# VHH binders against q9uj72: the designs that were tried, part 31

Target 1, 324 residues: q9uj72
Amino acid sequence: MFCGDYVQGTIFPAPNFNPIMDAQMLGGALQGFDCDKDMLINILTQRCNAQRMMIAEAYQSMYGRDLIGDMREQLSDHFKDVMAGLMYPPPLYDAHELWHAMKGVGTDENCLIEILASRTNGEIFQMREAYCLQYSNNLQEDIYSETSGHFRDTLMNLVQGTREEGYTDPAMAAQDAMVLWEACQQKTGEHKTMLQMILCNKSYQQLRLVFQEFQNISGQDMVDAINECYDGYFQELLVAIVLCVRDKPAYFAYRLYSAIHDFGFHNKTVIRILIARSEIDLLTIRKRYKERYGKSLFHDIRNFASGHYKKALLAICAGDAEDY
Key: E = the ipSAE of ESMFold2; O = the ipSAE of ESMFold2 at other seeds; V2 = 0.75 times the mean of E and O plus 0.25 times the DockQ between their complexes.

## First folded at step 16 (VHH; framework vhh_8dlx_2)

Design R1 (at its last look DockQ between E and O 0.72; V2 from the best seeds 0.00; counts 0 for: grease 24.6 > 24.2)
Fold by ESMFold2 at other seeds, look of step 16:
Structure R1 (fold): chain B 324 residues (1-324), chain A 124 residues (1-124)
Amino acid sequence: as target 1 above (324 residues)
Amino acid sequence: EVQLVESGGGVVQPGRSLRLSCAASGFTFDDHAMHWVRQAPGKGLEWIGNIYRSGRTFYNPSLSSLVTISRDDSTNTLYLQMNSLRAEDTAIYYCAKGRYKSTYDFHYAYPDYWGKGTLVTVSS
């Protein structure tokens, strides 16, 4: 019997896959000045990442050219970001997004939060390796130098990729909940450290027990308590951790809604989430989005994006506007 | 019932030109992207090119100087013009249609139905 919640993506391995023919059609689409953008979408959003890697290999073998490079040359703006982003292996895509979040004079703290609060131990390990290989830099060192305070300390704990995976212990959960409650009451630097250590290091299953006990002790939901007790990027990171523990697809639905509606349409965030979650839980994210916000993710993308960029995003989302 | 019937194949001497036709029926021809694909003996499928209703054409870069695709929507006919034929152009040539199904904001032009093909043999 299947008794638990299943998460599903929107992109699966294509049947009857022919990487040589796909590469030939992409070659035709990218030759000359007139680009067949619809064919790029038809192929690249309808193959899983592993299949896209095989297409890139066939393209190189036949034409002696780098498919990502050719697309970057022919394409522009957000459509380029979607098509190129689909061609990254998942650990390298995470590394790529973190690199660009920290490159230059500013730091995109929301990108750091979104990736590091949501990834598993294995995903963090692979992302650190990809970052080192691609950029010849240490991910942990870059995070340390680009951030500060308890926000930095929390990110540095997450990037270790060593969250506990043990069984649950209700007595420890009650004790941890008392520590969290005291931290919200006292708000000292040492209490903040204790709080972030619990949230970063306890298993998801244990933290769910802790959050139940916190509700019993305080009468408050954990997110509401954090919002009342803390501020800044430290508060945002703590909330992201709690939301990911409780319902990770719902966290991404919230992030998408925020990216679409807060401070205008934040294209990089929408692109990143759709690509990164497309083979993992994007279908589940769509369901949470509709349940919580009333309108489908498809509807909101259709109303806020345009052109081939819109077509690509809707193809990744899988185009069920009337059904939702 | 969708039908694609290729014709114009046969034995052709090297250096000559040949024009293939594909008669289409059972669907609204001018709503679909149309493709030519070939398969040489013992080899895999090779995409030659496509043409949209608008007349836009795209070709396999390795074949683009040798072929021209056209369509006549009034007779539901797709054409492939091949020039300066060589022995390696010996193949079964297939006509294919792209699916037209609006999944709301995009059309899927990737080939989804093939004819039985017509054999072209380039031999002296």
Scores: ipSAE 0.614, ipTM 0.880, lowest interface PAE 1.7, mean pLDDT 88
Fold by ESMFold2, look of step 16:
Structure R1 (fold): chain B 324 residues (1-324), chain A 124 residues (1-124)
Amino acid sequence: as target 1 above (324 residues)
Amino acid sequence: EVQLVESGGGVVQPGRSLRLSCAASGFTFDDHAMHWVRQAPGKGLEWIGNIYRSGRTFYNPSLSSLVTISRDDSTNTLYLQMNSLRAEDTAIYYCAKGRYKSTYDFHYAYPDYWGKGTLVTVSS
């Protein structure tokens, strides 16, 4: 009776923490002509998010200034995105990333998929609250207006944050697997709706039973079946849900590998995942990455990025110089 | 063994200037960031500023008009020049150093070793 692996991040609370002195050194780094980028990295990547919030509070108290704002004024390019991103409370960082995914001339559907397919009920609830408070907008309404079709319907179901938890019923799993099999055979709008409702609403534990029954019935892996049956962002979202149910750290390892090696230099995806997962499962993501791709995440980041941007990413990844 | 020895403290009148020194030994001085920190009686530590090998300096914004940090790598000495001293500048002044920089040390600029301090009393 194997259980799943315990997950772990790479960033932990620093011992002997002094938020006042940290804030003073950040003030020195940011409020002169020259910027001390090394000091920014040495402090911000070596504190957990809760400690970073205490630093930001001390900085505001001492200097009357917003630390995120000061970093955006002094820094540029991807290094700015890393340093500023580290200062967001996790729900607000998710809200920030979703807001910017939707407010350009187009929509960054991969960002929507990555966040909404992977977050827990509690994370989604807090993210919706942060979105409303920060942007004076309703997250669900913005998703509705920026997306369409079954892709929209699936995102709207996920953003409810009401997935069943801890429930298992093998008879219902067999029934649900038959519904998924029929959906792959017939592909009607009603079958697509039934399929996404199963994937969005059943607990992770129940869905693992459903996927096992699906393979028993069809002889196919669930991801392969979705890839053969559907296309577009709806297909990509369904695959993301399945992968997150099976092995969420492996899903993020896949996303990182694709972002690093695909044409287009997907820096925003790398930054988002490293920051968002740094205190949750980034160490586990690193293990899955090495296992699947043969090289460490640390190695690939060294080749992907340069300058202070690279130093910051490597510090968050927390790898060893001996990693291959 | 690493040693940082501060000197130049004492009693000084308000409005005057004072220069503190820190003699460093037991490490390759010019490979390390150097810092000044102070602690007023009954209060917490206050970071004053630092200086890198390159001569780049960074200061606590609340103190930047009062102080100048310099280093002499030929004599392994760190300096703090303080101007227009006030009673609130009464404190123990500490010299501190960062770690040896390496490619994968993400803490190297942050202070990791402290001197014993020198007391400056600004009194009329």
Scores: ipSAE 0.625, ipTM 0.890, lowest interface PAE 1.7, mean pLDDT 89
ESMFold2 (binder alone), look of step 16: mean pLDDT 82; pTM 0.840

Design R2 (at its last look DockQ between E and O 0.88; V2 from the best seeds 0.73)
Fold by ESMFold2 at other seeds, look of step 16:
Structure R2 (fold): chain B 324 residues (1-324), chain A 124 residues (1-124)
Amino acid sequence: as target 1 above (324 residues)
Amino acid sequence: EVQLVESGGGVVQPGRSLRLSCAASGFTFDDHAMHWVRQAPGKGLEWIGNIYRSGRTFYNPSLSSLVTISRDDSTNTLYLQMNSLRAEDTAIYYCAKGRSRSTYDFHYAYPDYWGKGTLVTVSS
């Protein structure tokens, strides 16, 4: 049995791409007080990120202006957040979202969890470099200062970007499963430390074996055991790690459903996931969403969002003929 | 059969004005965003502007003081008024249309069909 399904995004490189004409049409869309929001959507959601960077370069060369800056001046609210967010290179978008999650009073722990539990070693390396370049600060140091306890320790291990790859050892999987079982029984600080070290450092392939052995030893699913044994953001982070190991698109489908229904449409979470996953696995996320929740992601966005913001989100979702 | 036929091109003296027409047939004209695009000799395509069914217009900032786009939905005709023409305005001028607007067509306003163009030469 092989782990992992093939995944697919919703945004691809556009054929017959002309960045100069695109920049000219964006210039017209952003000139004066009246903004052509439909044209912004028709262009920016229909280009991949690399092509958007070329459009921004052409815009600067042609008009001597910063496209992202002009959009921030002309646009408002969540529509602005979508359109501006599309213009970030992926590592810088992750860095941007983490920075704002920790900025000001309080911390958006769910943003930290969502990004750090789900990103690959390569993505974490690139986001750390983007964070340092953009904010002149160390991502790990900021996480350390803004979080505490076992939650902090777990995030600090994830942000190292050093998860083992490719190796599996069934005997070690059984041993690791026994450690996880003991951690759920005893719940000491030492057991919490051992538990998160296993979840953060073992390969996805090894962890799937560990979770199977955990079921054999305990008779209990790993997520259910964590939910019963722990609470708070540490528990939420451990669950996020397990879900990402088992089925990362399903994890994001769960996050989207919660953001749409549990928080009165938590805009930043919906925007972040749609943009960050649009070229990676958003189509697969859509499939998991409909399988699990009965309604498509397209349906829920259509019914809970409004205006050009809704249209932009639906354009990134890419339309789902099965939805309508 | 969809057709976009530009007319009104020809030789015009510098400083003069010119109005181009685009006769549309084979589709519901008032259901589409319409565009003007030009291509000067040896250069790439340059977007001039567009107009929606509502009459809203948007222009390339480089050209906005020189051009006016209008449409007459009763005659299915798109117009481009150009003023104070200069030699660099010598180009083939194309009209283009977007797709028919439909619910959740997120590229409906972007040009997807071009006419054959009309040559404008700005010279003595």
Scores: ipSAE 0.692, ipTM 0.911, lowest interface PAE 1.4, mean pLDDT 90
Fold by ESMFold2, look of step 16:
Structure R2 (fold): chain B 324 residues (1-324), chain A 124 residues (1-124)
Amino acid sequence: as target 1 above (324 residues)
Amino acid sequence: EVQLVESGGGVVQPGRSLRLSCAASGFTFDDHAMHWVRQAPGKGLEWIGNIYRSGRTFYNPSLSSLVTISRDDSTNTLYLQMNSLRAEDTAIYYCAKGRSRSTYDFHYAYPDYWGKGTLVTVSS
């Protein structure tokens, strides 16, 4: 099944970990007016999330202070976002990003798509609980109130966190492919509903069979068909689902490339993906990025960002030997 | 080969001051962040502070009013000035160094090599 192409992150548990000394050095870095930003990077990007939690606990025990709070007070701009983001437990980071995507002026639909199209059932369950605990709100209700149409319906299905797991049925795959093809031809509300129900609820393994059958029936790639048939955020969300089913690391590589090269300096997207994927598949994302775009992710980040913000992103990304 | 040799330890009365030295060799001293770390009897390591090439210093908040770190790049020597010494300052004091600075060294400030230490005993 696998030819040695396992998913892998870039951040691992540090050997010889000393949370007390780390906390002391962070205390020194954050005391007074002259913050030691290099020390923050040298420690926090070089520990896994579990180790960072132990550092925060030691810091509080030793100094009676909240490490995240102290960093927010001393830091600014995108560097603050990276360093504070590293300190969130993963479910709370997803909840935090969704909250801020929906509150304030407008809604960041691309953030909603990126998170909800890519997270597993377990991750969705944990992020819903974190959202409720942190914000005293129901994630599903907030999505409903901030979105509309088939885009809303699709997000509401995804946020249930009830995608079938491990199930495959080749005969049903052929039937589901016919439903998807008809939905592209007819485009009624019922056809759109049937389409999103298939894409949101079938297992990844089953959907790969469905996409192969779709190619057999229609002669078209599923992404191309969706792009020709639909538009707006509904179309973007459907494409994100298909891309995540096929090759989730490649989806994130595409998102990073777009964020780095599109006009407008999409810093939040770069930060979010690097942090959220750092212990999951960021090394694999990095490989897909270079395979598809010709330059390393490290190289493109080096040209995208500056200062300590750049140093933090590069430390999370890490590079190949030729990048150094 | 990298060497860090601490000196200036010994027995000191409470309330007195003491200056420790660390002689560095085997590397380009002025390219490295330098640190002092101590270990009291039966206790874990305690970071005292660091100093960068530029002279910027950072201190453990618990010790910041009691210590001053300086460096002399012409003699490759790191110093720790300790004032108003207390019995609890009895410890082995270690000199440590970071890695050489480069544009993309994300570990350069963090200690990567320690000396053997010098004992300071604060007693009457």
Scores: ipSAE 0.676, ipTM 0.905, lowest interface PAE 1.5, mean pLDDT 91
ESMFold2 (binder alone), look of step 16: mean pLDDT 81; pTM 0.826

Design R3 (at its last look DockQ between E and O 0.63; V2 from the best seeds 0.00; counts 0 for: pae O 2.3 > 2)
Fold by ESMFold2, look of step 16:
Structure R3 (fold): chain B 324 residues (1-324), chain A 124 residues (1-124)
Amino acid sequence: as target 1 above (324 residues)
Amino acid sequence: EVQLVESGGGVVQPGRSLRLSCAASGFTFSSHAMHWVRQAPGKGLEWIGNIYRSGRTFYNPSLSSLVTISRDDSTNTLYLQMNSLRAEDTAIYYCAKGRSKSTYDFHYAYPDYWGKGTLVTVSS
């Protein structure tokens, strides 16, 4: 039989799903002064996104109210962000996170990198559509105006959503590897452009061949080479692309570890990754996290967060038996 | 074995009040959230409300002015007080329990075991 690693999330469709009863229980939880935050967690973290949409529809039909709006009125801080975030359809959640990364003073470049380096062509097309519908703005134009230099050029290439799919050409992989090696040696503007064009445009399958040929030619790992050759957000974006091509769950594990252990308020990164990956590969991310860092993601979240915010994150993350 | 036995149902005239009881056995009643749920003939399940071990109560907004849930931990009994009954309140009324609250039990408040129900018929 074939062997391999499969990706898996932590949130699945609930088996005995009753959206009307769920909506009634949420109505009770949100009515009046004394919000039942545990019930919000018990329901919303235990349904898949499609089921949550049906709950919101039932809630509106039954009570004439917007479930997300009612939660925003009753909840605060990071717990509000988790619970509201769970109620976004995936393309709209990506659009929402990108919008808030770019509005106001400064830009959250790590959010731009995390989303645009990791999403598939289809996900990018859907998020651009959601961005336009929700914010009446063009995502590509906003990225262009909020970023600069080779960092911008690379993001602009990624946001096209036109990466080659399924194509492999071993002879071209060898040629592309030589181009990448020369770009690390010469470091001109033209070399930076050639490098990012290869990383943004070739298929994942083709890039894995390219990275193997790069190792053969240079004796050096691609990430190590980029780290030695480049700096700033351009370097971080190139590394993110390579890591996503090689092992996307490991990339997210690295991002989570950094968000939990670095100084500052990195709650937005933790919330975003847990929500966005919960139905895709969060279980696989969890495995990579424990393998690389020694402690489970569950353990580190338990020490990172508090209160109902912690409970919500832990419910999304889930744990191994030993975590409980 | 967990058992939840509802009682107090029957035929009642419109406008009257009625109190239902649920006798619990086979688990530590005082450590669990408890619920009332009903099902009218030919209709889906309707959540009425719950009560936590602390005594905190939450109600379906459609019913909150008509019902009161209480518990007596010394007799392992859950109660539902219903007032100003109407024909549309005709239903089978179920008692249900959640699990014992523990750290990281993300389902503890949601009902996971149901009684057999007691029929309430509101007619003249």
Scores: ipSAE 0.667, ipTM 0.904, lowest interface PAE 1.5, mean pLDDT 91
Fold by ESMFold2 at other seeds, look of step 16:
Structure R3 (fold): chain B 324 residues (1-324), chain A 124 residues (1-124)
Amino acid sequence: as target 1 above (324 residues)
Amino acid sequence: EVQLVESGGGVVQPGRSLRLSCAASGFTFSSHAMHWVRQAPGKGLEWIGNIYRSGRTFYNPSLSSLVTISRDDSTNTLYLQMNSLRAEDTAIYYCAKGRSKSTYDFHYAYPDYWGKGTLVTVSS
């Protein structure tokens, strides 16, 4: 057992906060064809989400305009996505990202996995409420219609937001580990169903016991076993659940590293994680990133992005500038 | 020591124009964004606009047709030209500076030091 690090973000409430003056400076930055992108960064990445909501309210009161709307009109590309994204309350940002992951013909399964595998019961409850209010749609119904198979069944269990909390039973952990091991040996639909039910419903503390027992009976790490036994998005979702149970900040560090270094220009993934984790555990994610990959997240973002988009990401990331 | 000294205030009749100056010392003026801000009696701070070292200017939309900001880097002086003054323009007018730009300063353009202000009274 170790105490571990406190989970900590990178964005905190600014001292001496003046939402009216901030709104006036944003108004000036957005008024003409010539946008002051540096001022947008200097304000919006240096305020917590609650303070940004007060700025948006002041902006509406003074100018009769929607700050998010004005930014979307004036800005483009990934910089727009960062600045607009910072203005969403956290449950609505999750809902927004899920809506756009499922809107249209295709589905962004990695977005569904990242959000649903990592969010707490409370966060899932609030994002479902925000989704319904904003889009007049039921989140569970949309997931059901856009996905299929055991991948769908697993997402549907996660989105209920009813994972057991604070419960441990060592005898059940051994039994659950045997079920997981059999599911890797026998790949029937029923085995897959039992496997995902265990991973979705047991508490984090119980699952850590289960993973230890799995190692004892199989001689194999749970992630390695899943990778050898399964494929596709079902496999990726199961791995994401296990990684989040073990060390959620390390899971996000892995996702960021993959998004930055893998073929395909995964800007939306980088933007989403930095914004969503900025007030929760992004500082801890940075520590895990450097520990695992040898280079700081700050360094890799500096090489990944350019222009004002880069400046905004680096401002949210904050720190570790002296690491290579 | 950084100093910002505003001047040119006083009593002015409605409809007139006025030019305020801000004398800067103790830092490299040409490397900093500069701002004008005002505070009417009993009211909060109101940002007027800024000017970057490049000469680019941005203004509070409520004031943009009435004001012009300029700078003279050779004399370390910031200017505010105000036209068609109204009683509502009665305020203490402050100049302010941002930090010098650096690679890792994500708030360099935001005001970090303020002058003492000069009072402008628009009456009658």
Scores: ipSAE 0.658, ipTM 0.901, lowest interface PAE 1.7, mean pLDDT 90
ESMFold2 (binder alone), look of step 16: mean pLDDT 82; pTM 0.837
ESMFold2, look of step 17: ipSAE 0.611; ipTM 0.884
ESMFold2 (binder alone), look of step 17: mean pLDDT 82; pTM 0.837
ESMFold2 at other seeds, look of step 17: ipSAE 0.545; ipTM 0.853

Design R4 (at its last look DockQ between E and O 0.68; V2 from the best seeds 0.00; counts 0 for: pae E 3.8 > 2, grease 24.7 > 24.2)
Fold by ESMFold2, look of step 16:
Structure R4 (fold): chain B 324 residues (1-324), chain A 124 residues (1-124)
Amino acid sequence: as target 1 above (324 residues)
Amino acid sequence: EVQLVESGGGVVQPGRSLRLSCAASGFTFDDHAMHWVRQAPGKGLEWIGNIYRSGRTFYNPSLSSLVTISRDDSTNTLYLQMNSLRAEDTAIYYCARGRSKSTYDFHYAYPDYWGKGTLVTVSS
C-alpha cells in the first residue's frame, strides 16, 4: 500500500531485438524512389531509443549511409518530422527542437517554455552539451539573444539546470509564499525577479509547500493568481513551471489538448511531446488527458491527423482496448 | 495452427538459378506481408525481401539484382526466384510471416512466424 502513482511510457525495449535485421529491412524500405512507409513505422515506433541508435549504427556499418539522412531524402512534411525525430537521442532531440525554435526570423516561445519548464537538471545539462556539440553554439547565449525581459531572465535561470534538490523547510515556504503574494500586489521588476527565482530555484517538494502556503495567505490558487497578475510569455512560462511542479503528466496533457483543439492541429507540438515523452510518461499523460477532457488522446489524434503521419502518431501514442 | 513449409532447396551449381516455394496454412495468407530470410553458415540472419498482398516487393539492397519474390494468393504460396547463384548464397532459407495486418499493435514488427527453412547449397 506504500507505492505512489506509476509513471510509464508507451514505447519499451523490444524483445528478440536484432539490429542488423532491422537495418536490412529499413534499407529495403528506403530503396529506390518508392519508400515502404509502413515498414518504417512498424520498426521505428516499436523499438526504444537505445535500440534505434543500435539500428542506425548497423545501417551505417552495412550501407555506409546515414539513416536519418536517407529518411529525410525519401520522406516529406510531418511524417518526415516524426520518423527523423524518433532517431535523435533525447538530449539531442531537445537541442534540435530548441535550435529550430530560435533559428531564423522569430522565436517559437511555446517550444522554449515546454522544454525548459519541464526538464530536470540532468536533462538540461545533457541538452546544453548536445546543443554545443551539434551546433557549435552556446544554448544560453542563443536564448539570451532571442528573448527579452523577465521571460528571458526566467528561461536563463531554468537553463542553468541548478534547481535545488531534496530540501524542504515549512517556515521558509511561508516566507516564499509571502514574497509571491507581494509580487502579485506590487508587480515591480524587482518583485517579478524574486518571483521567478523562487519558482526556478526551489525544489519541487519545497514549491508544493510554497503553493499550499500561498493558498492559505491569499485565498487564491497559484495558477489563477499568475493569470490575473501577469501577461505575455512571462505569464505563460510561470504557469508552465507551476503545472510541471504539481503534475507534469497533466501539464503535457494540457499542452496536447491545446495543440489539437485551439487553432487547428499544431503538428510540431504534438510530434515533439509524443516523441519526447514516449519512453518517460506518455502512458500517464494519456490517463490525465482522458480524465480531464473526456476523450482519449488516441481518439483525438485519429480525428485530426491523416495518412501515414496519423499511423505513426497512433503507433507512438498507442491506445486502450476501447480505442481500437 | 499457422504453418509455413519451405521447399525447393538442394545442391545447385554456381551460376544456376533456383526457385523456392513456401506453402502457407492456418491463417488468412492474403492479409499478411510475407518475407524471405536466410542464414549462411556461421552468420546472422539476413533479410532478403518481402512482398505485400498487393504484390509490391522490397528487397535487401545487397541482393536486389539476384532475387525476385512473388506470391499466389489463390494457392497460399510464396516464391523466391534466385539467379546467378554463388557459393556465398549457401544458406538455410526461411519463409516468414509479416505484420502488415493493421491493428496498431506495433510491438513486434519483426516477422512473427517462421518456417523451418530449406537448405540451399551452392557448390561445384
Scores: ipSAE 0.381, ipTM 0.788, lowest interface PAE 3.8, mean pLDDT 89
Fold by ESMFold2 at other seeds, look of step 16:
Formats: structure tokens, C-alpha cells, sequence
Structure R4 (fold): chain B 324 residues (1-324), chain A 124 residues (1-124)
């Protein structure tokens, strides 16, 4: 079968880019008592991350100041989180989100799942390096200390960043499907270990074959089987892996819908996904969202967020302004 | 046709003050933020500041103590007051139109129409 669909983000390099003028306008916007929040949005959501880094460098060169720091001083609440988050290089943004998911009291397991189940080997390598440089801590050791059980074992396998790439073997796929089916029947610790090792280590292409064979053998969809067999964060992580293998943009559309509609508007999740996917597949995520839920992502954000925070999120979403 | 015409430039001695004007026509002036930008010989564009219809002003931090921007919506005129001029303030000074306000007007922040500029020379 053909490999997946074309994917596209919503943020592209700006034409006629002038980082010096951008830095000057941002300096003006952040000077004094009354920040020009519209100017911040119109500049920072309308540049790609590489261009934002050049703006930050120009700002430092001209004013001797840290642009992220100045924004954190002048801005508050979720608007601050959006604007500051846009200024992180992608590996450091992932590292930042993981650090804060684990640093304080408790652990934000859904953040760990969302990042580690969805990132490629290269992205995981880069985030581990960024985490070490920024926080003087080892990401793998922190995950180990903050989690337990098969949930931990699965995260620890994912964070190695060593998933097989490109390999397919239909005979092995049939064997692996039988292992997965037996694991749903028996549920021993050994079966759970074998199941998560298959899901974490096989290539996406091979896992699609495995899931097809699982359907053939069991007559059951893999996600439905996991939901019936397991519970807790281990179950949620396994489902996230399967969904990312099948259709990663659809996984993020589901996560956004849940973040907007389940138990109120979960700001951290919406911000994280919009920023992290803005240059990768956010346009494709928008299409999956409307196809599945009947209303556009833009519409739902407009209805549940407010103020300049809403305006920034809608600028990143970048479309369907007149859509119902 | 949109038109922005700067005036008030010329040769001025260091330490003196100067007021530039920009006459606007061909669009609804009070719907737009207005900007001043300058370009010194051999250098890139330098944003001086802007002013919104509300009268709110924002300035390049490097220039904020030296300049004041004002507007008169009844005469469609933008002003730049400059004080304590120095030789490095020699430049072409441009009046520029910001985009009109809109709830979801996502743009690149750069002014979309520019005057031809007025030369200010600070010498002697």
C-alpha cells in the first residue's frame, strides 16, 4: 500500500523578512506600561521558527535584552504561554514541556504520552540533548523516577529514540499480531512487556501490517482491543502509539477536540499542539478535525477562548475565519 | 489612489529640533495605524514608531526619548517631532500606512504603503 497522505503546517517563512525591523517593533510593543499585544501576534505568529530565532538575536544585539524574558515580564496567563512558546526552538519546546510536566508536585502523564508517542527518532534525540543543556538533568532518568510500572517501561523504550525505520516483514507481522492477540487474552507482565516492545520498536510501516493482521486474526480493531484489555495510563499510551502510527494528524485532532470539550478548555494542551505542529501538519490536523467533528478547529477555538489569547491561537490555526 | 506626502525636511544644525509632516489622501486615514521609518545613507530601514487611531504610541526603544509621534485625523496629517538632532539622524524619513484594524486581520506587521520620504540632513 502507498505510504500516507501529504501533510502541511499553517506557518511558513514570511516573505520580505526584516528581522531588524521586527525586533524594533517588538521593542516598542514591549516598552512602557501598556504592551501592544496585537503587534506581538502580528509579528510572532506570522514568522516561522527559524525567523523568530533571527528576531531574538537582533533584539539581543540592539537592546541587550532577552526577548522571551521581556515577554514573560510584560504578559500574563495563557497569552504569555503562547507568545513565549513560539520563541522556543522545537527541541527545546518539547524539553520545556516535559520538564514542567514532571518538575512540580504530581506528573502530567498526558503531556508525556502526547510528546513521546508522537515524536520521531530524530526529534527524540534532539529533545534529550536540549533537556540536558537547558536543565542540567537527564530526561531518561527523570522519566524513570517520575513514573512506574509498564507505563514507565513503555515511555523508557520510546525515549530511546531507536524505533526501526523502513523495515517490513509480512511473516513477522503475522507473528507479532498473534503476540498482541495473546497479550489481550492473558494480560501477564511478560505479555504486557512483549506488547509494548512490539509497539515501541517496530517501524510505523511494519506496525500498519501488524494491525491489519491483528484485525484478520481477531476480527477486532487494535484500539478497541487495547481499551477492553487494559486501563490507566498504560492503556492510554498504547492507544496513543497506535493512533500515531495510523494517522498522526487524526491523533492530534482527537487530542485537540478532547482538550476543548472534555472537562473545560485545557489550555496547556491546546497551546502545545498548535505551537508544536504549526510548521509540520497543523493544516492536515485542521482537516481531520472538521471531517471527524463537523465543526472547524477555528470555530471551536473562537467559541471557547477569549481576548488576545484567542486571537493568537486563531492566528496559528490560520484559517476558516468565516466557517461555522 | 493612496498618497502619503512627507514634508519639513532639510538641512538643520546639530542640537536643534525639527517637525516633519505627512499629508495622507486616498484612504480612510483614521482607520489605520501610521508609522515613521527612516533610512540613513548606506543603512537599512529603522523603525521609529507608530500611532494608532486611539492616540496610543509605541517607539523604537533606541529613539523613544528623542521623538514624539502625533496625528490629526481632521486634517489627515501625521507628525514626527524630533529633538536634539545629531549627525547620525541624517536620513530619509518615510511616512508609512499600517493595515486597517480588523478582529482577525493577520498580517506580517509591515506597513503596506510608503511615502517617497523627506531628506533630513544634520550638519554644520
Amino acid sequence: as target 1 above (324 residues)
Amino acid sequence: EVQLVESGGGVVQPGRSLRLSCAASGFTFDDHAMHWVRQAPGKGLEWIGNIYRSGRTFYNPSLSSLVTISRDDSTNTLYLQMNSLRAEDTAIYYCARGRSKSTYDFHYAYPDYWGKGTLVTVSS
Scores: ipSAE 0.692, ipTM 0.907, lowest interface PAE 1.4, mean pLDDT 90
ESMFold2 (binder alone), look of step 16: mean pLDDT 82; pTM 0.830

